VHH binders against q84jc2. Designs and how they scored, part 240

Target 1, 232 residues: q84jc2
Amino acid sequence: MSKMRNLVEEKFLEFYESWVIQLELYLHQLLIAHNNNTMSETELRHLISKLTTHHKAYYTAKWAAIREDVLAFFGSVWLNPLENACSWLTGWKPSMVFRMVDRLRKSRVVLVEAQVKKLEELRVKTKFDEQKIEREMERYQVAMADRKMVELARLGCHVGGESVMVVEAAVRGLSMGLEKMVKAADCVRLKTLKGILDILTPPQCVEFLAAAATFQVQLRRWGNRRHYVTHS
Below, E stands for the ipSAE of ESMFold2; O stands for the ipSAE of OpenDDE; V2 stands for 0.75 times the mean of E and O plus 0.25 times the DockQ between their complexes.

## First folded at step 15 (VHH)

Design lg6 (framework vhh_8fcz_2; at its last look DockQ between E and O 0.75; V2 from the best seeds 0.73)
Fold by ESMFold2, look of step 15:
Structure lg6 (fold): chain B 232 residues (1-232), chain A 126 residues (1-126)
Amino acid sequence: as target 1 above (232 residues)
Amino acid sequence: QVQLVESGGGLVQPGGSLRLSCAASGFTFSDHAMSWVRQPPGKGLEWVSGISGSGGQTTYLDSVEGRFTIIRDNDKKMVYLQMTSLKTEDTAVYYCARFPYSELWEYLTSGSFDYEGQGTQVTVSS
């Protein structure tokens, strides 16, 4: 009934739990910094660097794990059902991150015309890259369905040990294609993040990183049902 | 109601040591990450150190790493900051702060930090 965890899932669960707790600690630091207008540019850049390094560590661990079992990242055991439901190709949807930038502009952040123009250009490029990946994923899924249909038709003539080898080959082919697509999606995520941080000033970067971490922490908290009871 | 009571501050010479304490009440202490923050003269609040709810993970401001240690005792509902090799730059009012899980978006949008305690003064001078 219950799906047993394999070694990759067990190891990444341990990593991810630690990684998210550390993100919460960094978020507290970001919240304090975002209210402190006496911080130097050097201090702000150190904090931004800690956050970008933390995110890089996540992708380093993810890409190592994906090489061994990409399917673990579709319906992940280290995420609650709400977090899994919000995933696009095993992570946050690149084009949707600009809604977070828009929210910040409505509340606290004032952007100059040059920044607004650069952000719009990045948004368009991000959406284009995202759509390209979606089309490649669709082509891959169609190709895999066609290949599986041929293999299943041949399997229908024979049942036995040779049928197991054909099924195993089909699973290997699926995993290779999915790994390629997930890495492509992660590259769009990283390019989009870097692009946003390059356009924003250091104080604006702190506010953006705080908002992004807040969304991730809140999604995890609400999805874990720990906060289903309203507190006033 | 939530209460955080800081103590243990004082006047100390450079190179000296000091241990700050924070007594917590009014919330499920072990469920909350805790931090020490400080306000140096003429500056805004500066985050110093944080500790996870279980106590298993800690993070430090670069300038205090190796000199300060954050510790918690979940049975006694206490957070401590063990300070060593103190420098004049460490002079500040120190506050204990809980991670605001329920009010994260309010903190971001309001731009304010809600002080829970009165703080404790640390002065490092000859």
Scores: ipSAE 0.609, ipTM 0.867, lowest interface PAE 1.8, mean pLDDT 83
Fold by OpenDDE, look of step 15:
Structure lg6 (fold): chain B 232 residues (1-232), chain A 126 residues (1-126)
Amino acid sequence: as target 1 above (232 residues)
Amino acid sequence: QVQLVESGGGLVQPGGSLRLSCAASGFTFSDHAMSWVRQPPGKGLEWVSGISGSGGQTTYLDSVEGRFTIIRDNDKKMVYLQMTSLKTEDTAVYYCARFPYSELWEYLTSGSFDYEGQGTQVTVSS
């Protein structure tokens, strides 16, 4: 049975589908730019800017959506099961990008010592920030697993007039907390991405962005194929 | 076997127009975004334009924006590039390109791009 989608889910699904399609087109540009080294630095920077703008657009849309319904992003219906399985707090795990950089380093990307050092520093910082968020999440979960939450769950099972207000208030509180957490995670993602792009040269940035886009596109396609095979 | 056959190139004066065609076969056409790329004389490949699988989204190189139009016919498995207001700098061999999703990492890491087509020569000269 297809999950009932609310309005937020439907809107964001449409947005995301379009966004991913556009990402694929950018990927074509990135791949050509990367492999042929034909573009000037200015042109590369412009391409990078287009991609960064594209990513910013995603978060702008996401943040608008989570303001309406943050819970929609926990179990994102616009993602396939594989994509969801790879998600950390409604998105990619920030520290994952360093593994991607490492993979690129083993192939075509040559980093100077200064870059390596800076990346390592950024990695440490990113990990720290991730852990901090995770700790906060744990704290949040513990706090929610108290008597109030039990009561909320109990009330949720008994849909009655006076109980609805209490439940709604509780859900709002929970949602606010989750929204804060998601935003915090997104901030770490954005900071990490910016940090990496600041460390890398324009050609390296293009390669990195190509890798990231490739990962996203392939993950989606692989996941979709598997999902259709199992549910057809 | 994937095949891409480009056509429509030729000699044209600056300000002229050409329409390139690409016939595709050997893969699910509508599931793949398609691009036009070009190789100017003595230069490497340059991305020119792209179109989504459905044809609903298009992108262009800045220098061709407003002059070139990419369209596709999924029923005919064709992709086209309408070029107008051609400039001397548009002179190149033009290739129709797809990126096999399963080979994206290989392409990214190896730097090897195997063109399925022979390309079509576009020469803009007075």
Scores: ipSAE 0.852, ipTM 0.944, lowest interface PAE 0.5, mean pLDDT 90
ESMFold2 (binder alone), look of step 15: mean pLDDT 83; pTM 0.853

Design lg7 (framework vhh_8fcz_2; at its last look DockQ between E and O 0.78; V2 from the best seeds 0.75)
Fold by OpenDDE, look of step 15:
Structure lg7 (fold): chain B 232 residues (1-232), chain A 126 residues (1-126)
Amino acid sequence: as target 1 above (232 residues)
Amino acid sequence: QVQLVESGGGLVQPGGSLRLSCAASGFTFSDHAMSWVRQPPGKGLEWVSGISGSGGQTTYEDSVEGRFTIIRDNDKKMVYLQMTSLKTEDTAVYYCARFPYSELWEYLTSGSFDYEGQGTQVTVSS
């Protein structure tokens, strides 16, 4: 059953499709730059800046959208099932990027001891922040499961009039809580990304960003192929 | 087998124009973003321009922005690079490039980029 898309979903879907296409084009640049040892630091930094700006644009759009309907991002219709399965609180799990760095280290990226230390510190901090958010989520879920929430759900299903106002208020409250959590998660993502980019050299940043973009593009492509095969 | 055949290069004076063409075959053309890359003498391969699979989005390296235009014809499986206001710095072998999605990690980790075409020489000289 094709999920009825609301306006927020439709708009964000269009945005995201365009955004991913642009990401792929940036990926081409990153991959070429990665293999070009003649590029200056200035050129690399400029490319990095383009990518970071692109990512910032995503979050700007996301935050605008979640203000309207945060629930749209839970079960994002613009993502395929594989992408959704890999999502943590409406996005990539912050700690995942360290696995990417580790993978790069096993290939051609050589980190100095000082970088390794800083990355480890960042990893610990990131995990701590993730856990904190998860605890809040658990608390939130418990709160939602209380008798009051159950009653509200019942009212929402069966009653009109004054009860609708109460339900709407409750939903708004819940949505606000979710929005807060999503924003918190996004902040951790952004902080983590910034932290990594601050630790890495410009060439390493390019490689890291290429890896991240590759992961996103491949995940989407693979997921789409599988989804079409299953539903065709 | 994937084939990319570049053409249209030549000798041109500064300020001149050239139109490069790339004929693509062996893959679903419209599903792949395409790029032009170039290798100047004594330098590494550098990205010049890219175009999305549908052709709806384009990007350019800063040094060519406003001077170069990338276009594609999905029916003909062609990619073009219209170059205007050419500079001596634009002298390079130009390649049409795609990145197969299945090999992106290889490109990332191998340290090599395997472009399928022979390229076309563009020489800008007075």
Scores: ipSAE 0.871, ipTM 0.955, lowest interface PAE 0.5, mean pLDDT 90
Fold by ESMFold2, look of step 15:
Structure lg7 (fold): chain B 232 residues (1-232), chain A 126 residues (1-126)
Amino acid sequence: as target 1 above (232 residues)
Amino acid sequence: QVQLVESGGGLVQPGGSLRLSCAASGFTFSDHAMSWVRQPPGKGLEWVSGISGSGGQTTYEDSVEGRFTIIRDNDKKMVYLQMTSLKTEDTAVYYCARFPYSELWEYLTSGSFDYEGQGTQVTVSS
């Protein structure tokens, strides 16, 4: 691989910049809806649906990109995720979203006891799914270290096409394993998002989605400013 | 200081057209997404249309898509709303709003949104 971004990474960045700009426009809608006591439930649900569709589009594009080259998402050096054993697979831990839910509980939003119970059950489920992925990542890291040692030994002992085919199979196996784990992490993120939106009322969903979009927009803004400064 | 000045409203018959204008000053205009919002009689604010800072992306509320076009001119620091096929339900005070990058968390946590102009009245009546 390379320490510079490749074609897959650049195409996804172009998609992501456009996607975040559209998220800004949706966030403007959410902020207006947040302050409109006369919006109908149908209008609120339509806006919520636009946001969920937009989030699904992000993951659809991401999964297409990781199928082409998952290593592009691990800092331009393949095997980088294996060196950071406890780091998450290309994103925030799914359970971190519950900090936004906790923020809603601290504000003027009152959650009914049934909602609180369902949210806590979802938090526990999300945490269990996170821990399963962490254990799978640990097992994969060990297996990859062992496989690399075997294949490095075979490269040293073999000449010709058979050795090339073994190396190519090992690289393909690494990519397939990482792709599967990144997708599993994203599926936990999507299931957690859907679960939260199913528990909250439509006005509460608008507030939650606005908070989530605000976080993503601010991260883009902070990242772009830092990235720009370090380039020149 | 940030200023947004809306104009171009008026009385028009159903099926008619109007073009709203918003003159912006006091901030780096091209850095901010802009929206049109409206307040129909007896209702709260509703979002109508938005446009990215570069002008490359636009979005519309479903009921106005195909009838309204949002346009910006970053050289003149203007945003426009070209309205056609107007209906009586389009009657409202229309406001221009900038995306509040610097105060996003304040807007979110306070439970209020502060539109910055006085608006322009659009009345669609037989």
Scores: ipSAE 0.619, ipTM 0.867, lowest interface PAE 1.8, mean pLDDT 79
ESMFold2 (binder alone), look of step 15: mean pLDDT 84; pTM 0.857

Design lg8 (framework vhh_8fcz_2; at its last look DockQ between E and O 0.92; V2 from the best seeds 0.77)
Fold by ESMFold2, look of step 15:
Structure lg8 (fold): chain B 232 residues (1-232), chain A 126 residues (1-126)
Amino acid sequence: as target 1 above (232 residues)
Amino acid sequence: QVQLVESGGGLVQPGGSLRLSCAASGFTFSDHAMSWVRQPPGKGLEWVSGISGSGGQTTYADSVEGRFTIIRDNDKKMVYLQMTSLKTEDTAVYYCARFPYSELWEYLDSGSFDYEGQGTQVTVSS
């Protein structure tokens, strides 16, 4: 069954499709840079800046959209089911990114002890912030359920059924709480990404960004192909 | 088997123009982003420009933006690079490259680039 989309969903779907295609083009550039031992540090930093600017553009668009409809980002129409299943509060889980760093350390990326110590500190802080957000989200959900349950019980004691005002207030409260939590999660994502890029050298940053974009591109392709079956 | 055949290179004076062509076969052409990359003498590969599968999005290295134009024809399975205002630093072997969806982790792990065509030589000298 076709599902009606609101204006926010339609606009962000168009934005996201274009944004992902541009990420693929930047990934191709990263793959070439990954194999070019003659690039200057200045050239590498410029490429890294292009990638961070591209990610900033995503969050700029996202934060504008969630002010209008944060619920669109839970089960998003621009993501396939696999991508949606892998989401933590509307995006990649911050603590998971360190598994990518660990994988790169075991391949071609060599880290000095000072970098290892800083990455360990960042990993601990990231996990702590992540857990704090999860606890706050649970508190909001419990409070919302209790508040809504009391109001629904009160209405059930009166003839006339449900009040639109009570439902609207509950939805408004949920949306405000979810917007706050999504922005908090995005802040952890951005701080974690910046922290990793600040610790790594420019060539190491190119390796990391290439791996991260590769994972995103492959997750999208796998999810788009997994359950397609035709018989003709 | 994927095949990319580059052509259109040559010797040209600074300020001149050339149009490179790339004929593609062995894969679903319109589903893949394509790039031009180049290898100047004694240097590693440099990314020059890229174009989305549909052709609706293009990107360029800062050094060539405004001088080079990437174009694709999905019906003919061709990619082109129109080069103008050529400079001596544009001297290189030019390759077209498809986005390597199935080999991404291999490229990252190996630390090596495998171009798929022979390339075409562009020489800009006075």
Scores: ipSAE 0.685, ipTM 0.890, lowest interface PAE 1.3, mean pLDDT 83
Fold by OpenDDE, look of step 15:
Structure lg8 (fold): chain B 232 residues (1-232), chain A 126 residues (1-126)
Amino acid sequence: as target 1 above (232 residues)
Amino acid sequence: QVQLVESGGGLVQPGGSLRLSCAASGFTFSDHAMSWVRQPPGKGLEWVSGISGSGGQTTYADSVEGRFTIIRDNDKKMVYLQMTSLKTEDTAVYYCARFPYSELWEYLDSGSFDYEGQGTQVTVSS
């Protein structure tokens, strides 16, 4: 069944498709740069800045869209099933990036002890923040699973007249809570990303960003391929 | 087998123009973003420009922004690089690059980039 898309979903889908395409182009740059030992620190930093700006643009768009319809992001029609399966609270799980760093460490990236220590500290902090958000989410879910939620569900089956207003109010309340949670999660993502980039050298940042972009691009491509195979 | 054949290079004076061409085969052309990269003498490979699979998006290195234009023809499976206002520092072997998505991780791990094409020499000199 073709999922009915609302205006927010359609707009964000268009945005995201464009955004991912641009990410691929940046990935090309990153992949070339990562093997170029002649690039200056300034050049590397500039490339890093371009990528960070690109990511910031995503969240800017996301937050604008969330303000309109946060629920759209819990379906994320612009993502394939694989991408959705890998999502945590409407995005990538912050702690996942440390596994990526670990992978890089096993390959070409050599971290000094001080970096390792800082990364570990950041990892612990990130995990703590994730857990905090999860606890808040659980609390929120429990709170919502009360008489009001039951009433909402009941009204949803018999929506008419005055009931519509009540339902709308309830949905708004729910949406506000979800928006807070999503924003909180995004903050952790952004903090984590910034933290990692602050710890890594410019060349290491390029490698990290390349890996991250690769992961995103591959996830999308693999997911799309699989989706087409299963539905063709 | 993926093949990329670059052409159009040559000797040109500063301020001159060249148009590079890349003929692609062996893969679904429109599904892949394409890039031009170059290797100046004594330097590593540097990215120059990229174009999305559809051709709808383009990007350029700061050093060539406003002077170079990347275009693709998906029907002909061609990528072009129009270079204008050429500078001496643009002297390099230019390669058309396709990044095999399936091998991106291998690339990251190995640190080696396999160029399918022979490249085309661009020399800017007075």
Scores: ipSAE 0.756, ipTM 0.903, lowest interface PAE 0.7, mean pLDDT 89
ESMFold2 (binder alone), look of step 15: mean pLDDT 84; pTM 0.855

Design lg9 (framework vhh_8fcz_2; at its last look DockQ between E and O 0.80; V2 from the best seeds 0.78)
Fold by OpenDDE, look of step 15:
Structure lg9 (fold): chain B 232 residues (1-232), chain A 126 residues (1-126)
Amino acid sequence: as target 1 above (232 residues)
Amino acid sequence: QVQLVESGGGLVQPGGSLRLSCAASGFTFSDHAMSWVRQPPGKGLEWVSGISGSGGQTTYADSVEGRFTIIRDNDKKMVYLQMTSLKTEDTAVYYCARFPYSELWEYLESGSFDYEGQGTQVTVSS
């Protein structure tokens, strides 16, 4: 049975599908640029800027959507099960990108010592920030696992029998907390991404962005393929 | 076997127009975004334009924006590049490109991409 989708989910699904398609087109550009040593720094920076703008657009849309219904993002109906399984607080785990950088380093990307040092510092910071968010999330969960949550659960089981207002208030409270956490996580993602791009040279940025886009596109396609196989 | 066959190139004067065609076979055409790329003399391969699998989205390099139009016909498994207002700097061998999703990492790591087509020469000269 297909999950019932609310309006926020439907809108974001449409957005995301379009966004991913555009990402694939950017990926083509990145892949070509990655092997073009004749491209100027200006051209590379422009391409990087296009990609960063594209990513910013995602978060702009996301933040608008979570303001309406943050809970939609904890189901993420627009993602396949594989994508969801790889998600951390409604998105990619910030520290994961460093593994991607490491993989690139084992291939074509040569980093100077200063870059390596800076990346390590960034990695440490990113992990710290992740942990901080996780701790806050745990705190939040513990705090919510109180009378209010019990009441919410109870009310949820009694459709029509309990005060809708009480339920709504409880859900709002929950949503507000979750929204804060999601935003915090997104901030870490954005900071991490910016940090990496600031450390890398333009050619390296192109490679990194290509890798990231590749990962995302492949994850989606593989996940979709598997999902269809299991449900066909 | 994946095949891409480009055609439509030729000699044209500056300001002229050409329409390139690419015939695709050997893969699910509509599931793949397609691009045109070109290799100018003495330069590396550069991306020119891309079109989504459905054809609903298109992108262009800044250098060709407003002059080139990429179109696809999924029923015929064709990709086209309408080029107008051609410039001397548009002189290149043009390739139709598909990026196999399963080999993207290999491409990234190796830096080598096997283009299935021979390309078509576009020469813009007075």
Scores: ipSAE 0.864, ipTM 0.953, lowest interface PAE 0.5, mean pLDDT 90
Fold by ESMFold2, look of step 15:
Structure lg9 (fold): chain B 232 residues (1-232), chain A 126 residues (1-126)
Amino acid sequence: as target 1 above (232 residues)
Amino acid sequence: QVQLVESGGGLVQPGGSLRLSCAASGFTFSDHAMSWVRQPPGKGLEWVSGISGSGGQTTYADSVEGRFTIIRDNDKKMVYLQMTSLKTEDTAVYYCARFPYSELWEYLESGSFDYEGQGTQVTVSS
């Protein structure tokens, strides 16, 4: 979206860089735990709790920041272009996380029929919630593309206070709606994540969280190789 | 060829201190986060501490936080673990491990952890 950084973008860039590095350190811990058959359920649940707390911290910081500048999260300066291209409404697409769940079919802890049924129910509900949000986004796109509103915005610096007030109100309305939509998408993400972790056993949760973090780290690493050039 | 060589272990009494060292070669050291892991008698590998590639971020297992400090020197390609207030439960073989950026999916699929060193024994007993 923007090549220039405002204060919100600068603050969140600093936060996100630290947050992703910590995610890598937790991923190393998950990989060790995944390969340790002598860990107790209590130990595994503690590690899972660290990961869920880390993800909650991300959304806490994000929701504070979008109140000040929701547009910073569309084409984010703290993500490379590949990460941004894979974003759906400022984050991972909830239905796509089930590819990581499908990976568990090969895990050391087999999914039982009851788990498979509940995961499929969650997948269907997640897709339904996604489609509802996508219809809302189309509505906002239509509102943004209204020719009358576009003309008022184009001519806004030449018109009097009444016309400026109407444009400002429309812009505030669209910004508030966009913030609401981003938070709704984040709620679907959190509900989907919690739903998956509630269905899975602790060893399965560790494997799932490791796979999800691996995907995120790989996207960042691969995308950064294309945008970081070192000449020798 | 990746090589990690641990040293500095030994026998200490409870409450004692040790500093472990890890010499790294065969990869771009500053590009990789590093961890210390340990294997207590009769148990699998336990993660102890991790440090980012730059050294600017560290994290610790709850059981060692406040007692252990991880440090790296990127110029000398070294990782250290400063251990204080040692307890008998800290008895283990200690290994350093690099974050496996290129093998992440392989590690998840195989269920194996790749470490190159032979480790260094730490024994805490009276």
Scores: ipSAE 0.670, ipTM 0.886, lowest interface PAE 1.5, mean pLDDT 83
ESMFold2 (binder alone), look of step 15: mean pLDDT 83; pTM 0.845

Design lh1 (framework vhh_8fcz_2)
Fold by ESMFold2-Fast, scan of step 15:
Structure lh1 (fold): chain B 232 residues (1-232), chain A 125 residues (1-125)
Amino acid sequence: as target 1 above (232 residues)
Amino acid sequence: QVQLVESGGGLVQPGGSLRLSCAASGFTFSDHAMSWVRQPPGKGLEWVSGISGSGGQTTYADSVEGRFTIIRDNDKKMVYLQMTSLKTEDTAVYYCARFPYSELWEYLTSGFDYEGQGTQVTVSS
């Protein structure tokens, strides 16, 4: 059902373009908030909530889309080639966000010893969960090359009524396996994000979210402006 | 080179309306999202509203949502803030701001500089 696959890609492309534009507007709000030391904790918490809700909306839309066509998320048409090259199992690599935490401003949002310890514990746990997913991905790729899958691929080269059914069943099974793996990776992403925000103070959360959004927006811009050929 | 000129402020009664204007020059206006920010007496800069480069998306601070509308006219290089149901808490100097991609990391690491002279809005009985 290639028509259904194309529709999923078109729908998510429209969603993602709108989602990124909204992220950029929230980034501007975060940058202003980061430079304002008169905001109350309640006001900062509300802004942080807007960003977490925005990220949750992405995963709600993504999980609905991968239920329909998970393969659309491998080599996504709504991402430029640079964004796709930087992807780890259809999204950002969870451990990467700790590099952004390390860049917090010292004069205003200094991390205390207790926070440093909790962040290191979270980093270790995130890396462990990430490696577990990587091992599952490797096992999946090995299973795709096993004797039965190779035989099914050969049968698919001889298109006929009965062999088409067997190939379609195999492809469905592969897609279900990828869906579970992508959702597992997204759960690690969400747990890592929540964990960091739970450890950081509201001003530190604002700077962290601003840094993450800045990187995401910049990566998209860099990729969109790449040169296909070097001008001599 | 880059210039933002705000206008339209004034003294207004609670519940009143006012329209702020911002004239932009020195950059490709339609390539940039624009924001309205304000500075109430004795406080830092507060973000009020934002609009995408195309004008297709807008966002508002909770305190102004449903009361303020941001619009832009890319042909005239103007951004506007239509304010209704004004409250005493809306009293501030209002600035229009842009966030060029080349300066995002600078805003995050070295602090924020805004452009324009601002326009004073005073809401009082």
Scores: ipSAE 0.668, ipTM 0.878, lowest interface PAE 1.5, mean pLDDT 84

